# VH-VL binders against Uncharacterized FAD-binding protein C1783.01, part 41

Target 1, 263 residues: Uncharacterized FAD-binding protein C1783.01, of Schizosaccharomyces pombe (q9us28r162to424)
Amino acid sequence: YGIFAAPILDVRVLTNPGAVKRTYNLCLDISKYPLLEGKDWKIGGSFGIMPPNSDAEVLHLAHLLKIPQHELYVTKVLRTNGGRWPTIWGEDKPRCLYTSLYHIFKWCSDFISKPPTKSLIRLLAEHTLNPVEKSVLLALSDFRQDESYCRICTQSCVTLPDILEAFPSCHPPVDHLISALPQLMPRWYSISNDPSLANKRLEMAFTVQEYHSPNGQSRTGICTGFLEDLALAFLKARHDGSLANKKFTVPMFRGVQQNPFAK
Below, E stands for the ipSAE of ESMFold2; O stands for the ipSAE of ESMFold2 at other seeds; V2 stands for 0.75 times the mean of E and O plus 0.25 times the DockQ between their complexes.

## First folded at step 21 (VH-VL; framework fv_ozuriftamab)

Design v3 (from u1 with light chain Q92K; at its last look DockQ between E and O 0.95; V2 from the best seeds 0.75)
Fold by ESMFold2, look of step 21:
Structure v3 (fold): chain C 263 residues (1-263), chain A 122 residues (1-122), chain B 106 residues (1-106)
Amino acid sequence: as target 1 above (263 residues)
Amino acid sequence: EVQLVQSGAEVKKPGESLRISCKGSGYTFTEYYMHWVRQAPGQGLEWMGGISPNSGGTGYNYKFKGRVTISADKSISTAYLQWSSLKASDTAMYYCARSHNLGREQNWFDPWGQGTLVTVSS
Amino acid sequence: AIQLTQSPSSLSASVGDRVTITCSATRSLSYMHWYLQKPGQSPQLLIYLGSDRASGVPDRFSGSGSGTDFTLKISRVEAEDVGVYYCMQSYKYPWTFGQGTKVEIK
């Protein structure tokens, strides 16, 4: 199965007044989803969404890496030391890719939802010119103890962009960085309706996941932030009367888990 | 024409209960949120809380939580703001206001009710 | 809660003057909404979604801004523009207003 671009048929805002978290319901058209013979959708089953990073996050990372904005979009040969390219189902091996840095950061690299690994921090330290900054990064990457790493990187929700901002003398080679970053993974959701009885429509609810950066600024999770932006654009287009001239889709695929109580 | 019509002015003593109302007309009452906004004499506007008339879900600014109750009767397109025990500091103008439900940042108040003046004095 | 700070707190203008009111937020926002409360009246929607005029609002009113700084401008103020102007955010509950800007017409 490839990734299916499911059209959005409807959006409902489920957020009550005064709610701390925002919640939405999406109705997706799965009538043209290519099913394997003998398989069907089941209530309580699962599906995956392949969320991209936001353009704002990609542009911010490119700025921190000193990549000129026009160079971000140029198709070129990029070399990797491994990873599953271009999808999570590919072989994990070194590759030569014909793509742009934009496409890699947009669709393939996870530099937001996971804290930088100690291995990545060591790479950053090796490319840091200021000796004080370098010594801090070396201490964070020390494999012999996890206390500093856990407190600073994991529990404080530190991202690669946060480190690059905090250590301005750090200039890693982009090719090495891409190879060291984990790939974006799907986010899994349960089917909340019976699609076989509901005119081949899939309904799902999601709550926007928010967390705070080290600077205290609120951030959203990659998938729920992507879904919210899409929902907001849909709702505004419907309010403005421009919905018929626009197409909103969610990149998704059917999961393999089956609910034994659904038939 | 979309209209919000509030109940008349009230003069009360501390410790008394009070329920004021806001009746919506000219639109489908359950498709929008209803909110209450407070304006103390000579002061600015302060959001108190709101209700989804369709689900009955309510929420409050923590400053007013436990002090007031917001409710609605969708069969008569009416929202309510209620105190169980008024204080002199509750003296203010109270507005109801309708909002859209279009997600984050895409909501505003239109229209507003004419206001209900509540005076609480010993 | 998201704090909104308006500037100035009050001003006095002559008919035909250009008036500028600012609203600063304690976090980045995409949209600001603006209301006018004329003397003795309830508030009325003026600008929504940052720059869109409510029905019946003259084109001398304009809204702009992004990030933490937002602006309401009146290109040529008229006597009917007297009142208190409020900005409002609907990003996060509790929804909040600025403290108000009182505009008097000389």
Scores: ipSAE 0.658, ipTM 0.865, lowest interface PAE 1.1, mean pLDDT 87
Fold by ESMFold2 at other seeds, look of step 21:
Structure v3 (fold): chain C 263 residues (1-263), chain A 122 residues (1-122), chain B 106 residues (1-106)
Amino acid sequence: as target 1 above (263 residues)
Amino acid sequence: EVQLVQSGAEVKKPGESLRISCKGSGYTFTEYYMHWVRQAPGQGLEWMGGISPNSGGTGYNYKFKGRVTISADKSISTAYLQWSSLKASDTAMYYCARSHNLGREQNWFDPWGQGTLVTVSS
Amino acid sequence: AIQLTQSPSSLSASVGDRVTITCSATRSLSYMHWYLQKPGQSPQLLIYLGSDRASGVPDRFSGSGSGTDFTLKISRVEAEDVGVYYCMQSYKYPWTFGQGTKVEIK
């Protein structure tokens, strides 16, 4: 059960002039997707996309965690206190991982799309030196004060980077942080065409999700931002005649809700 | 040669209706978007709105919404800008301009029409 | 709406001068597009996608910039370069222009 790098065959911009939201259609080549025997693609069926975090977000997080640029890319042994790293299909247990921090933050950790849990905030508080900052984090992590947590962390779309920026004396150990972060989860999309009638081509539409962070900056959702960046690069390459020299792929998989190969 | 040719100058009175046109040639009309840009006397450029000639979908700058109508007839490769009731403040030069729609930030106007001067005076 | 502010609003230059026009945006952008409106004419595309010259535009015109600040330069101004220069963003609707920079040749 693996992630398939589906080539982009075509991009159409669905956005009309004056539209508030941006919408695109992607056409993906699924002719080489490794289907299990007897399975096929269905119109109106679903598939998942595994979006990576952007390099900008990964580098920003590394900066906030005081990770030197060289160390970010070095393969090393990283220990977790639990979780299913590096895939969502793994066993929930402590591990020793042989990879780089870059690859973990790029492909495995969700530090943007979900608000920090109270347990993560408590971990941050335990590694915060300034007593005022520590007391604020402890208050946010208090399970008895749900209204404050909901308003500040969930309703205001606060992320781990936002907390690290607001609490500069917070220096969590990276391996504990990685173990506490949720994994990047797939985003699900509906198939808008019949792939069997379209020569194993899959079409999907998406609307770019935008929101404002607590400081008022505009942000995009991880998956729709990732897809828009691919769409923009494809459209530019087609316009300037360089498309044949480039390869654009979407990491995707057929909608399967159970892993039949676990154990 | 890609070319946008606009209808001629208009002198009108307040309250009158008007439709000006922009005919595209030298390209496939339905593969591009058409936009209208206003320039009041001695002033800068303002995007008014645009249309996808293929779908007929339109959109407007909030400043002009409800005051003008943008339309197109793809059978004759022509876009239109229309007022139902002109005001003296509508006195301006009006340009049509073609764009691709290549997604966020990747759009520009090329070419522009020659402009249609609309003068509204009592 | 994204506001674009050009500087200067006007300038007078002699043939051969270097001219620099700036465009400042109210949010970070990747690309700026630039137009020249010569006296009595419609606007014409000069620079698109930040730095690409439109067909027939001389290499004395160049565009650059990042973040919120973008620049159009004319390395050696010629008499034909007179007119009003506009920057434009197409990040989101409504698409907007700078207020214009009038360039006069002595």
Scores: ipSAE 0.696, ipTM 0.884, lowest interface PAE 1.0, mean pLDDT 86
ESMFold2 (binder alone), look of step 21: mean pLDDT 94; pTM 0.960

Design v4 (from u1 with heavy chain Y62F; at its last look DockQ between E and O 0.85; V2 from the best seeds 0.71)
Fold by ESMFold2 at other seeds, look of step 21:
Structure v4 (fold): chain C 263 residues (1-263), chain A 122 residues (1-122), chain B 106 residues (1-106)
Amino acid sequence: as target 1 above (263 residues)
Amino acid sequence: EVQLVQSGAEVKKPGESLRISCKGSGYTFTEYYMHWVRQAPGQGLEWMGGISPNSGGTGYNFKFKGRVTISADKSISTAYLQWSSLKASDTAMYYCARSHNLGREQNWFDPWGQGTLVTVSS
Amino acid sequence: AIQLTQSPSSLSASVGDRVTITCSATRSLSYMHWYLQKPGQSPQLLIYLGSDRASGVPDRFSGSGSGTDFTLKISRVEAEDVGVYYCMQSYQYPWTFGQGTKVEIK
């Protein structure tokens, strides 16, 4: 039950003129998906998409953490204090991992779609040198008071990068930070067509989810933003005749095993 | 070869109705969107709205919503812009324009019709 | 709605001059599209997807830019380049144009 890179066979734009929301349909080739004997794709079943963070967001976070770009890609030994991270399926235990910081930030850590926890903010406060900045972070992490945390972090859609920009004297150890970040979770979709009648193709429609960042700029949800970027690149390549020279895939898996919702 | 041919100039009085047309040729009409763009005398370009000829789905710039109706007859590859009650302020050049459907930011107008001058005066 | 502001509003150039027109957007964009409306004519596509030239457009026309700032350049202006130039965004509806840049050739 590994992650399968499903090729995109077709993209249709479902958005009508004047629409406020953008909607697309993807046609995915699942003919080479490794099914167990006796298993098949059925209407009413499910599949998961593992959306990565964008490279722009990963590089921006690395810049804020003062990680040189070359260091981002080297293999390192990373230790966890427990839980199933970076796996979705594995045992709840401490781990010693051989991977790159790029891979961890790209595929495993949710630093965009979820507000930082009070535990994470406390870690940030512990590594903040400016006393005014530290006192603000301590107040946000205070377990006895929720009003400021809810207003700033939850209701305003504040992310870890937003906090690091606002508090430039905050320099947490990267390995501690990774251990404290939530895990990226799959996005689930229902199977709405019969793949055996459609030559082992899955059809899926999605609407781009948008919200506003603290600086007022629109941001997209991780999964639908990722899917839109793929759709746009596919459509552009088809229009300019370069489609055969490019490969577009969606990382997915069949919904036989569900991921935990919390760690 | 791709062409958009619009109906001829119109001189009307306030309160009259009007429908102008845009006929596409040299392409599959239902595979593209059709839009209407207004240019008041001596002024710039303003998107009014558009239609998907395949589905009939329409959308409008809020400035023109309720003032005009956009429609299409795909059997004759023709789009329409219609007023139920013209005003003197509707005096302008009206262009139809075809767009691709390639997703966010990946759409532009090519070709444009020759324009239909609508003059509304008492 | 996304506003596009062009600069300059008008200019006069001699044949052979280099002309630069800018278009500033109220939000970050990846692509700008550019049109020319020659006197007495309908608009025609010049540049799409930021830098791609429409069919039949000479290579003296080029487009560039990213973020909020985009430019159209004419490397050696010719008499036939007279008219009003418009930028356009198709990020979100309503699609909008810049106010136009009138280019006169002396």
Scores: ipSAE 0.675, ipTM 0.876, lowest interface PAE 1.1, mean pLDDT 86
Fold by ESMFold2, look of step 21:
Structure v4 (fold): chain C 263 residues (1-263), chain A 122 residues (1-122), chain B 106 residues (1-106)
Amino acid sequence: as target 1 above (263 residues)
Amino acid sequence: EVQLVQSGAEVKKPGESLRISCKGSGYTFTEYYMHWVRQAPGQGLEWMGGISPNSGGTGYNFKFKGRVTISADKSISTAYLQWSSLKASDTAMYYCARSHNLGREQNWFDPWGQGTLVTVSS
Amino acid sequence: AIQLTQSPSSLSASVGDRVTITCSATRSLSYMHWYLQKPGQSPQLLIYLGSDRASGVPDRFSGSGSGTDFTLKISRVEAEDVGVYYCMQSYQYPWTFGQGTKVEIK
């Protein structure tokens, strides 16, 4: 897919004193976005942001899976038997992909934003050597009972890394794990300005989503956390006069443009 | 150069109203947030609340919500802290302080006003 | 609200001593800001963004730390350094201060 690295032109902090949530506005340069012939940007239209997982989270997962750092970056041939993965809207077909485990974990796999599915937990159980640990994972994956799963996995914000840390005898094959993980999906935003009047500039606002892991560490939503980190770095660079030395971009793509007064 | 000058000390009785002021100079008043910080006698510092003079948006520490009103008049670069009914427990030093608006954790107070001592006694 | 606990609450130092003040937070933070309130004066900014010195602050003052633990150090204390030192967080409203560390010079 054609993901565009939109430069950040400006950041404004929208958070007022006393606010419980943090809110920012980003101004993006879309002047060089490769539009298809006959297409344009419309107020009230949409665009998607493809948030990556952070490098820290990718390296942590690789550590838990016992993937050596040098092996993480090796380009490999990955063959699929069908489906649309890694695309969102591509043809359902077998594919031959030239990529690395780093790229897959960075851009394609959601191992932080959502609790592990029962199917994923059963895969983990099948590759767990300790019989007590295996029995716990099998119970959590039981499709006939949801109470423990909801209480432990969904309501407690448990992630795949949390499970791998809690069950040290669990050693899933990486290729099976990648097949079982949800695809990392774009986040959709509405265009709040008229880009034709704003010289191909796109403005968007976002509110940072926060939650806590069971081990007490604070986590942000993957997209709004990524955007906040960019915003903070931009604001600091502007304040200390280093902005011209830095490059800040948002990976994005055009969505549907549903303006009832336009085509 | 950048200065915050506060109104003078006040001696009041319980139940009286009071408005104290903080005038900023040497900078563009609407580009920064203004905050009020309380220091009870012999005690530490407490953030009371703040205002964005540009938008007029205000926020309060829950401890002081409903007890005080923060406002600003940008035409004269002045922020205000107001009580409708003072209590003896409102006896304290009150500081205004300016902050940047640079996002999470990237905000600090510089400068501070000289302080306004408010004494509330019968 | 994020609570900040300073240690020690009070200390007495001689000119030339090294002083260390710690600030512990109830959640992980990236930055701490530090202020000095000299006797009879308003607080003044010393350190912002964890380690950056405010204008006019001597380089004997330094800040460090990450996570929940932050430190202000005075490498060689001078007579003018007397007062109460406060840490502050601006991660989440209400913004909060530590309880203060009183530094006295002998």
Scores: ipSAE 0.656, ipTM 0.871, lowest interface PAE 1.3, mean pLDDT 87
ESMFold2 (binder alone), look of step 21: mean pLDDT 93; pTM 0.955

Design v5 (from u1 with heavy chain N61A; at its last look DockQ between E and O 0.91; V2 from the best seeds 0.74)
Fold by ESMFold2, look of step 21:
Parts: structure tokens; sequence; C-alpha cells
Structure v5 (fold): chain C 263 residues (1-263), chain A 122 residues (1-122), chain B 106 residues (1-106)
């Protein structure tokens, strides 16, 4: 229902010189978070972050699907037969959603963090014109044999964009594609400080998760990559004196506050 | 004005120890990283390692790890580069350089020290 | 480690010429930083964060690029621009420099 846009109050770089991995600390302002009556934040409790896909990834996917940039932002009608999509906390009911393809790919669909499912690959095969390309996709989606799928899709960190690049005759209908993609899920974090003190501040540390794609490029995890991009923009704005002209927020919500050390 | 002032040129023999220094002024020493960059005669620039003066955390490029020690004394705003046993191949110009701590790709060297020439020959 | 390759390794220019120096990286980057080492001097910052000029750097210097290819341009070179130009990345440790581009003025 209610994702809170928590302002970033401070960023600290925790990365030491020579370190292989990058680590940051974020300080978030939760003073205006709409808590239910009688509820509070506790040290060791949890909160969720709803990370979006990057604009670069959304635009790249749109290019591969041959969606013109101007069409990407047009409001479209999406009808569902039930469920909570596009959110995990919405009402389980049929819906008529008025949104853009940009919004769906930015906030709702997970086309980066998980390998394509066999059912998704089968959908792609059914919309592939080149017979050789189609045959390869059908073989990858074969439910009777997992060796090729595991080696190529799972172990090699293959994404939907990677498949669309490799199979240029594949042109799935966008509506069918959206229904076959997994929902973008929140990432959970523990509260590292006691926010019951003045100003209700929430501190968290994160390490950027990196992996290598099949083409050798480094990719980041969706959530830690998103958080790093915010941290970098905040640090740059603070350095160049433009921080007051910009707002940096983390889309978050309160989780379970069961902590054995809580009062 | 932000300045980095290095210790003077050194002439040494192989096997001798040496510590060179870099004193920062005109800024809060503990708010920035300090780095050492080597330039062998006629060669380009090579990052050796650095230190966070606030935490004391250090890191080194692999080829220098175990061969030099980087340290800092924040009470006098000074960073050090130290060899326990010099080699002739250590002959080079050594610069200290200050960097920001602004995360991935958002760090650059400004200012640089004037350099310390270290000559190691028999 | 990320390697940076500059082109050309050296060049000779007349006063008023446009000079272009390129820096190619072995992985995609968002920002390149550029330094000038004048003869007998320590390196000095010219361009940071891809395109921002350091204090006191004339507007004839500009930086551009993204991905793997980055460019430093001097719109009208002057005699004082002699020296060796270096690109640098701070994406990951070890931070690395290009091999340098020596600029001479005729």
Amino acid sequence: as target 1 above (263 residues)
Amino acid sequence: EVQLVQSGAEVKKPGESLRISCKGSGYTFTEYYMHWVRQAPGQGLEWMGGISPNSGGTGYAYKFKGRVTISADKSISTAYLQWSSLKASDTAMYYCARSHNLGREQNWFDPWGQGTLVTVSS
Amino acid sequence: AIQLTQSPSSLSASVGDRVTITCSATRSLSYMHWYLQKPGQSPQLLIYLGSDRASGVPDRFSGSGSGTDFTLKISRVEAEDVGVYYCMQSYQYPWTFGQGTKVEIK
C-alpha cells in the first residue's frame, strides 16, 4: 500500500583504499514515516527497499523489443484476472491498470536479477521467426533436459536482454512478455541503529554485489546497484554544493520488528 | 590554500631503510584519503597504495604489498611511505596525492605533492 | 586491473591547433579524470568527473566520453600546454593511469 520515500540525510563511504568490494553507509530520515498507532521502530528490526531497474536497462530492453522511446511513456491499459501485481501488498483482485511500459519495466518487472524461466524461453521461441534460432530456444526450454538450461542460463547469469540480443528474430508481444516476467521483489535489511532517539534516523550499510555477464561486462545487483547510484549522486551533489536543490529518497517500508534485544 | 609538502630528495644504497613524508595543510587531514604514486625515470604514473588517515586503513597495489609501508600521523597531518630495505629498482620520483572519498569513479587527485626523488645505487 | 590506453603516445602541434587525446578503457566507465604534468613539475588536475574543469584551468580544455572511450580536447593549443597528459580511472583499485601523451609545441 504505502511505500515511504525516505530522504537520505547522509552517506559515508566505508570502502578502504585497495578494497575489492565497495561498501557504503546510508542514513535515512524516517521521522515522517506513517507508523500505525502504538508501533515503533526497533534496533534489529527489518525494513524493505523496493529497488527499481535502472533507466539504462529499461531503455536497452525497450530498444531490443523495438519499442519507440516516445511510445514507452504512453499510458496503456493493463487488465489482470486477479492477484496483487504490480505490487506485493496490493489487494488480490482483478484490475484495470493505467500505466506506461516505462513504469512497468522500471518498477514492476524483474528482467535482470533472475535468469529467464523455461516458460519465458518457450514464449520467446514461439515468437521467433528464424527456424535455427527457434530450435535453439525450444531446446533450452525443454522440460525433460535441464543440463543446457542450467549451464547457459543459470550458471552464466543470462538475462532476458542477453537472449533478445542473441536471437534477433525473436519478437514477442509486449503484453505476453509482461505477463510472463517475474515481479520485482523487495530486498530486506536490518536496522543497524536505535532509531528511538531524537529525529528517528535509520542507518544501514550495504556492500555492492557485482557479477560478470556472459559478455564479460560487470553487472550489479538491482538493489545494491540502485543504492550505490543514489549514494554517488548524493556525494557528488554535496561536493558541488547542489545538495539543497535535489532530493534523494529511498523507497522503503517497515517490516517485522521482532528483535530479542528490543525493549 | 591546500598544500602537500614532501620531504627532500634522498640518495641511498641498496639494503638501507628509508621513510619519506608528506605534510598536508589548509584542509581537514582526516576527511580525505592520501595516496602514493610512483614515477620511475622516463616512465608514467603508477598508483602504489593509500591510507584513510581517519581509520588508519591501508591498501596497496599488489606489486608493492609487503615491500613498502604506508602510514599517517593525524596529529601532525602527515603521511609516510617507508621501505625497510631499498632496491636499485626503487629509484623513482614519489608523489603523495590527496583524493576525495566520494565513492566509485568520483575520486581524483588534487592536490599533488611536489615529489620526492629517491635514488638507490651502489 | 582496468587498463587505460592513450592515443597518440606523442604529438607535435603548432600554437592555435586543435589537439585531441583519447583514452580507451578495458571496461565501461562513467567518468575519466585528466592530469597534466608540465616539464619538471608534479602532475596537476585538469579535468575531473569526465568534463568538469579544475580551478584555474582555461576553457580551451574540455573532456568528454563515456563507455570505454574518453577524449580530452584543447581547442587552441598554447605554448604553456606542453607536457605529458594522463587519464585516470577510480572505478576500482588499483586506480590506474594511461601511459601518457606527450604534447610538444612547434
Scores: ipSAE 0.698, ipTM 0.887, lowest interface PAE 1.0, mean pLDDT 87
Fold by ESMFold2 at other seeds, look of step 21:
Parts: structure tokens; C-alpha cells; sequence
Structure v5 (fold): chain C 263 residues (1-263), chain A 122 residues (1-122), chain B 106 residues (1-106)
């Protein structure tokens, strides 16, 4: 399964006046999607979107890791201890990758939407110089009890950048960090129209997910924030007449059909 | 060319009902939102609420929730603001205003109606 | 709700003066919209999307800013510029206006 850059054909704002949450509908062109022989799009099927991290988040992480911006973009050999590459369909194995840190953080690593695992926190503790900071990280990673971890990491929506900000003496090796981070995973959506009859168009609606970070700032979910930014740019370009010279695409792929015998 | 024409001034007593209107022309009525904005004597502008004429979905600022009803008849490109029981404190200028529907932060009021003065006195 | 605070609340200017009006928001925004209500008239759009002038608005009007702080400037005020200026946000419902800045010509 490959990732297809589906052009956006239309955006509709579904948000009603007074609504607390913002909701949009996207219409995607799937006419060029490379289907396997005998396969087609079905009502009730699903599709996945592979959202990238924003450039702001990638640059912020690079700053926290003390990676100079010029070094971020250099193609080099990166060694992993496992994981799937280049997509979630790849084999889960150690690799030597020929890519940039920017590409890995932009498209491959999930350092925002998931709390750090205890294993990741232990890696961070091993590379923390300040003894007080180290002891806190070791306590959070203690596999024999979950109280501190649940309260601090999961319930408070703590991310890797939040930990790096709070523990400035923590300097993990980037290769080890990349191997320990989860891969960005697709977000799944249901097909809301009948694409076999609608000129190979796929429609989907989404609601922007918002939450607050530990420092109180508003954050959006990676996928719905990415989709909203595309929707806003499309709508503005259409309004100002510049749509024809711009390209708006959603990285997506066809989902596996549910078992036809399930309720 | 795009115009919002509101109904005329009203003089009412407390407890009476009232519906004022705003007719849009020169554009596709259902492609934009319609809003009502109040200006009490000597005061600034307050958003009261709005409607999506296509879906009929409405929303209100908390101050006006339960005090007014916003509706639209898309067949005649007209939005309405209605009170079931006016109070003296409802004395104000009421504007309708069209907003774009271009997503977060990309909406502004253009044009505005000419305003409807509502006077409620005993 | 997002509160918008304008400064100053009022001012008196001579023809030709440079006028600056600020609008501070209680959260970070990308865009501010600005309106002028001339005496006895409905509000009219001046600036949208932070810096774009509405049709017929002279280029002596400019908007700028980001984050929580936004500015409307009149480079050389004219007698016709008298009225009350309002900023507005459309990030989150309820959409809100600043309290207004009354500009008078002395």
C-alpha cells in the first residue's frame, strides 16, 4: 500500500454559528488512486490519512535536541533498532536509513500525539546529567508502579518536547531517540459518499480536535490541525482567485474492508 | 450590488412580540452566514447570534440565548430576529451583517444592513 | 470568550496627524478585522484578514500585528475619518468586538 497525494477538489465549512468546535467537509480526487486489480472503493469502507508533523513542531524539537537547523536537513545514514519504514507497511526491523532528520521528524516519528513510554523515559533518564532531574525521570519510568506515570504523563497529555523543556540536562543520542519513538500512524476516516458513482470523488468530514498543553497553550490534533490548515488555505485561495496556481493534497490510502460477515 | 435591506423602525411596549427582517440580494443567500449585531444607545457593537441559511443551524451569544430567536427563509433570501416578549432594555439599533464562510479567522462582516431601530417604552 | 481591548478608548486628532489604534486579544490570533462606524451610519469594513483593505478604503489605512497585539494605523487622518473604530475576531464563537475607539477631529 502506497501513500497517495489526493488533490482537494472542494472544501465546505460545516461549522454553524455559535458552535464550540470547527467542522469541515473535504472532497478528494481519487480518480488516479492506484487500485489493485479487482478492487474498488466501497460505501462503508475506510481510508487512512498520514498526517505530517508541522514544521513548527519539527523545528521546536530540533531546538530542544540542540540540532542546528543546517544539520537537520543533511542527508545521512541513520541507524535504527527497529520499526517500520518508510510507511507502516514496511518490515519491523533494524535498518540503516539514508535520509534527513527533518524527514524523519516531519513524516515518520510521533512525538506529539502520544505520551512518552516508560521505556523512552528510561532512555531519557540514562542521558540526563543533573542528578535531581535523573531521579525524577527514573521514578516516572518505574515499571513496578504506575501512579506517577499516569498522573504526569498520560492524564496531563505530556509529550517528548514537554519533558525536554522540563529536564534541560537531558541529552539523548538522536539515533536512539528515533528508534524509541513510535511511528506516525494513520488516522482512519469513513467514506461518506458513494465514490463508485460520484466521478471518483471521496468525501469526508472532520472536527478539529483541540486540547491544552501542560503550559496552558492551545494545541490541535496532528491530523485535524493539518487538515484544517489545508482547508483554510484552499478556501482563501478560492476566495482570492488564486486556486488554479496552487496545489492542495491530502496524503491518504485505501483501507482494508471490514469482514463482510460482521454486524 | 450586494445589499442587505432591513425592515423599518419599530416602537413597542414591554411584553409585545416583534419580528424584524433582513433581506439579502445580489448574492447566493445560502453560501454565507447571516448575523445579528446589537448596538444599545451610546454603546458599542455586540454579536447576538447568527444562522447558516443553508442548514438552518443557529447559535447565540449567552446574553441573548432564550431571549431571541434567529431564523431564515432561504426561498426569499431573508433572515429574521424575533422576540416573544420585549423588555425596555431591548431598546437598541439592530444590524444584520453577512459573513463569509471561509473557516477559522477568515470571516468578516460585509455588508451590513442599514439598521432597525427598536424602541420599547411604556 | 475571546476579549478584545482597544487603546485608546478615544482620541482627538488634527487633520494630517498619524493615528494609531491598538487591539489586544486574550489569546493568540492570526487575523484581526477592523470596522469604522461614521456618525449616523452603519459600521463598514475597513481591514480584513489583518492587513487587506476593503473595496474603496484609502491606502492611508493599514492593519498589522499577530499574536495577541494588532494595530490599525491612519497615516494622515482626514476629516472624513471621524467615527468609532472597532476590531473584531472570528476565531471562536461568540465573535467579539473591541469596545471601540472614538476618533474626533479637533
Amino acid sequence: as target 1 above (263 residues)
Amino acid sequence: EVQLVQSGAEVKKPGESLRISCKGSGYTFTEYYMHWVRQAPGQGLEWMGGISPNSGGTGYAYKFKGRVTISADKSISTAYLQWSSLKASDTAMYYCARSHNLGREQNWFDPWGQGTLVTVSS
Amino acid sequence: AIQLTQSPSSLSASVGDRVTITCSATRSLSYMHWYLQKPGQSPQLLIYLGSDRASGVPDRFSGSGSGTDFTLKISRVEAEDVGVYYCMQSYQYPWTFGQGTKVEIK
Scores: ipSAE 0.669, ipTM 0.875, lowest interface PAE 1.0, mean pLDDT 86
ESMFold2 (binder alone), look of step 21: mean pLDDT 94; pTM 0.958

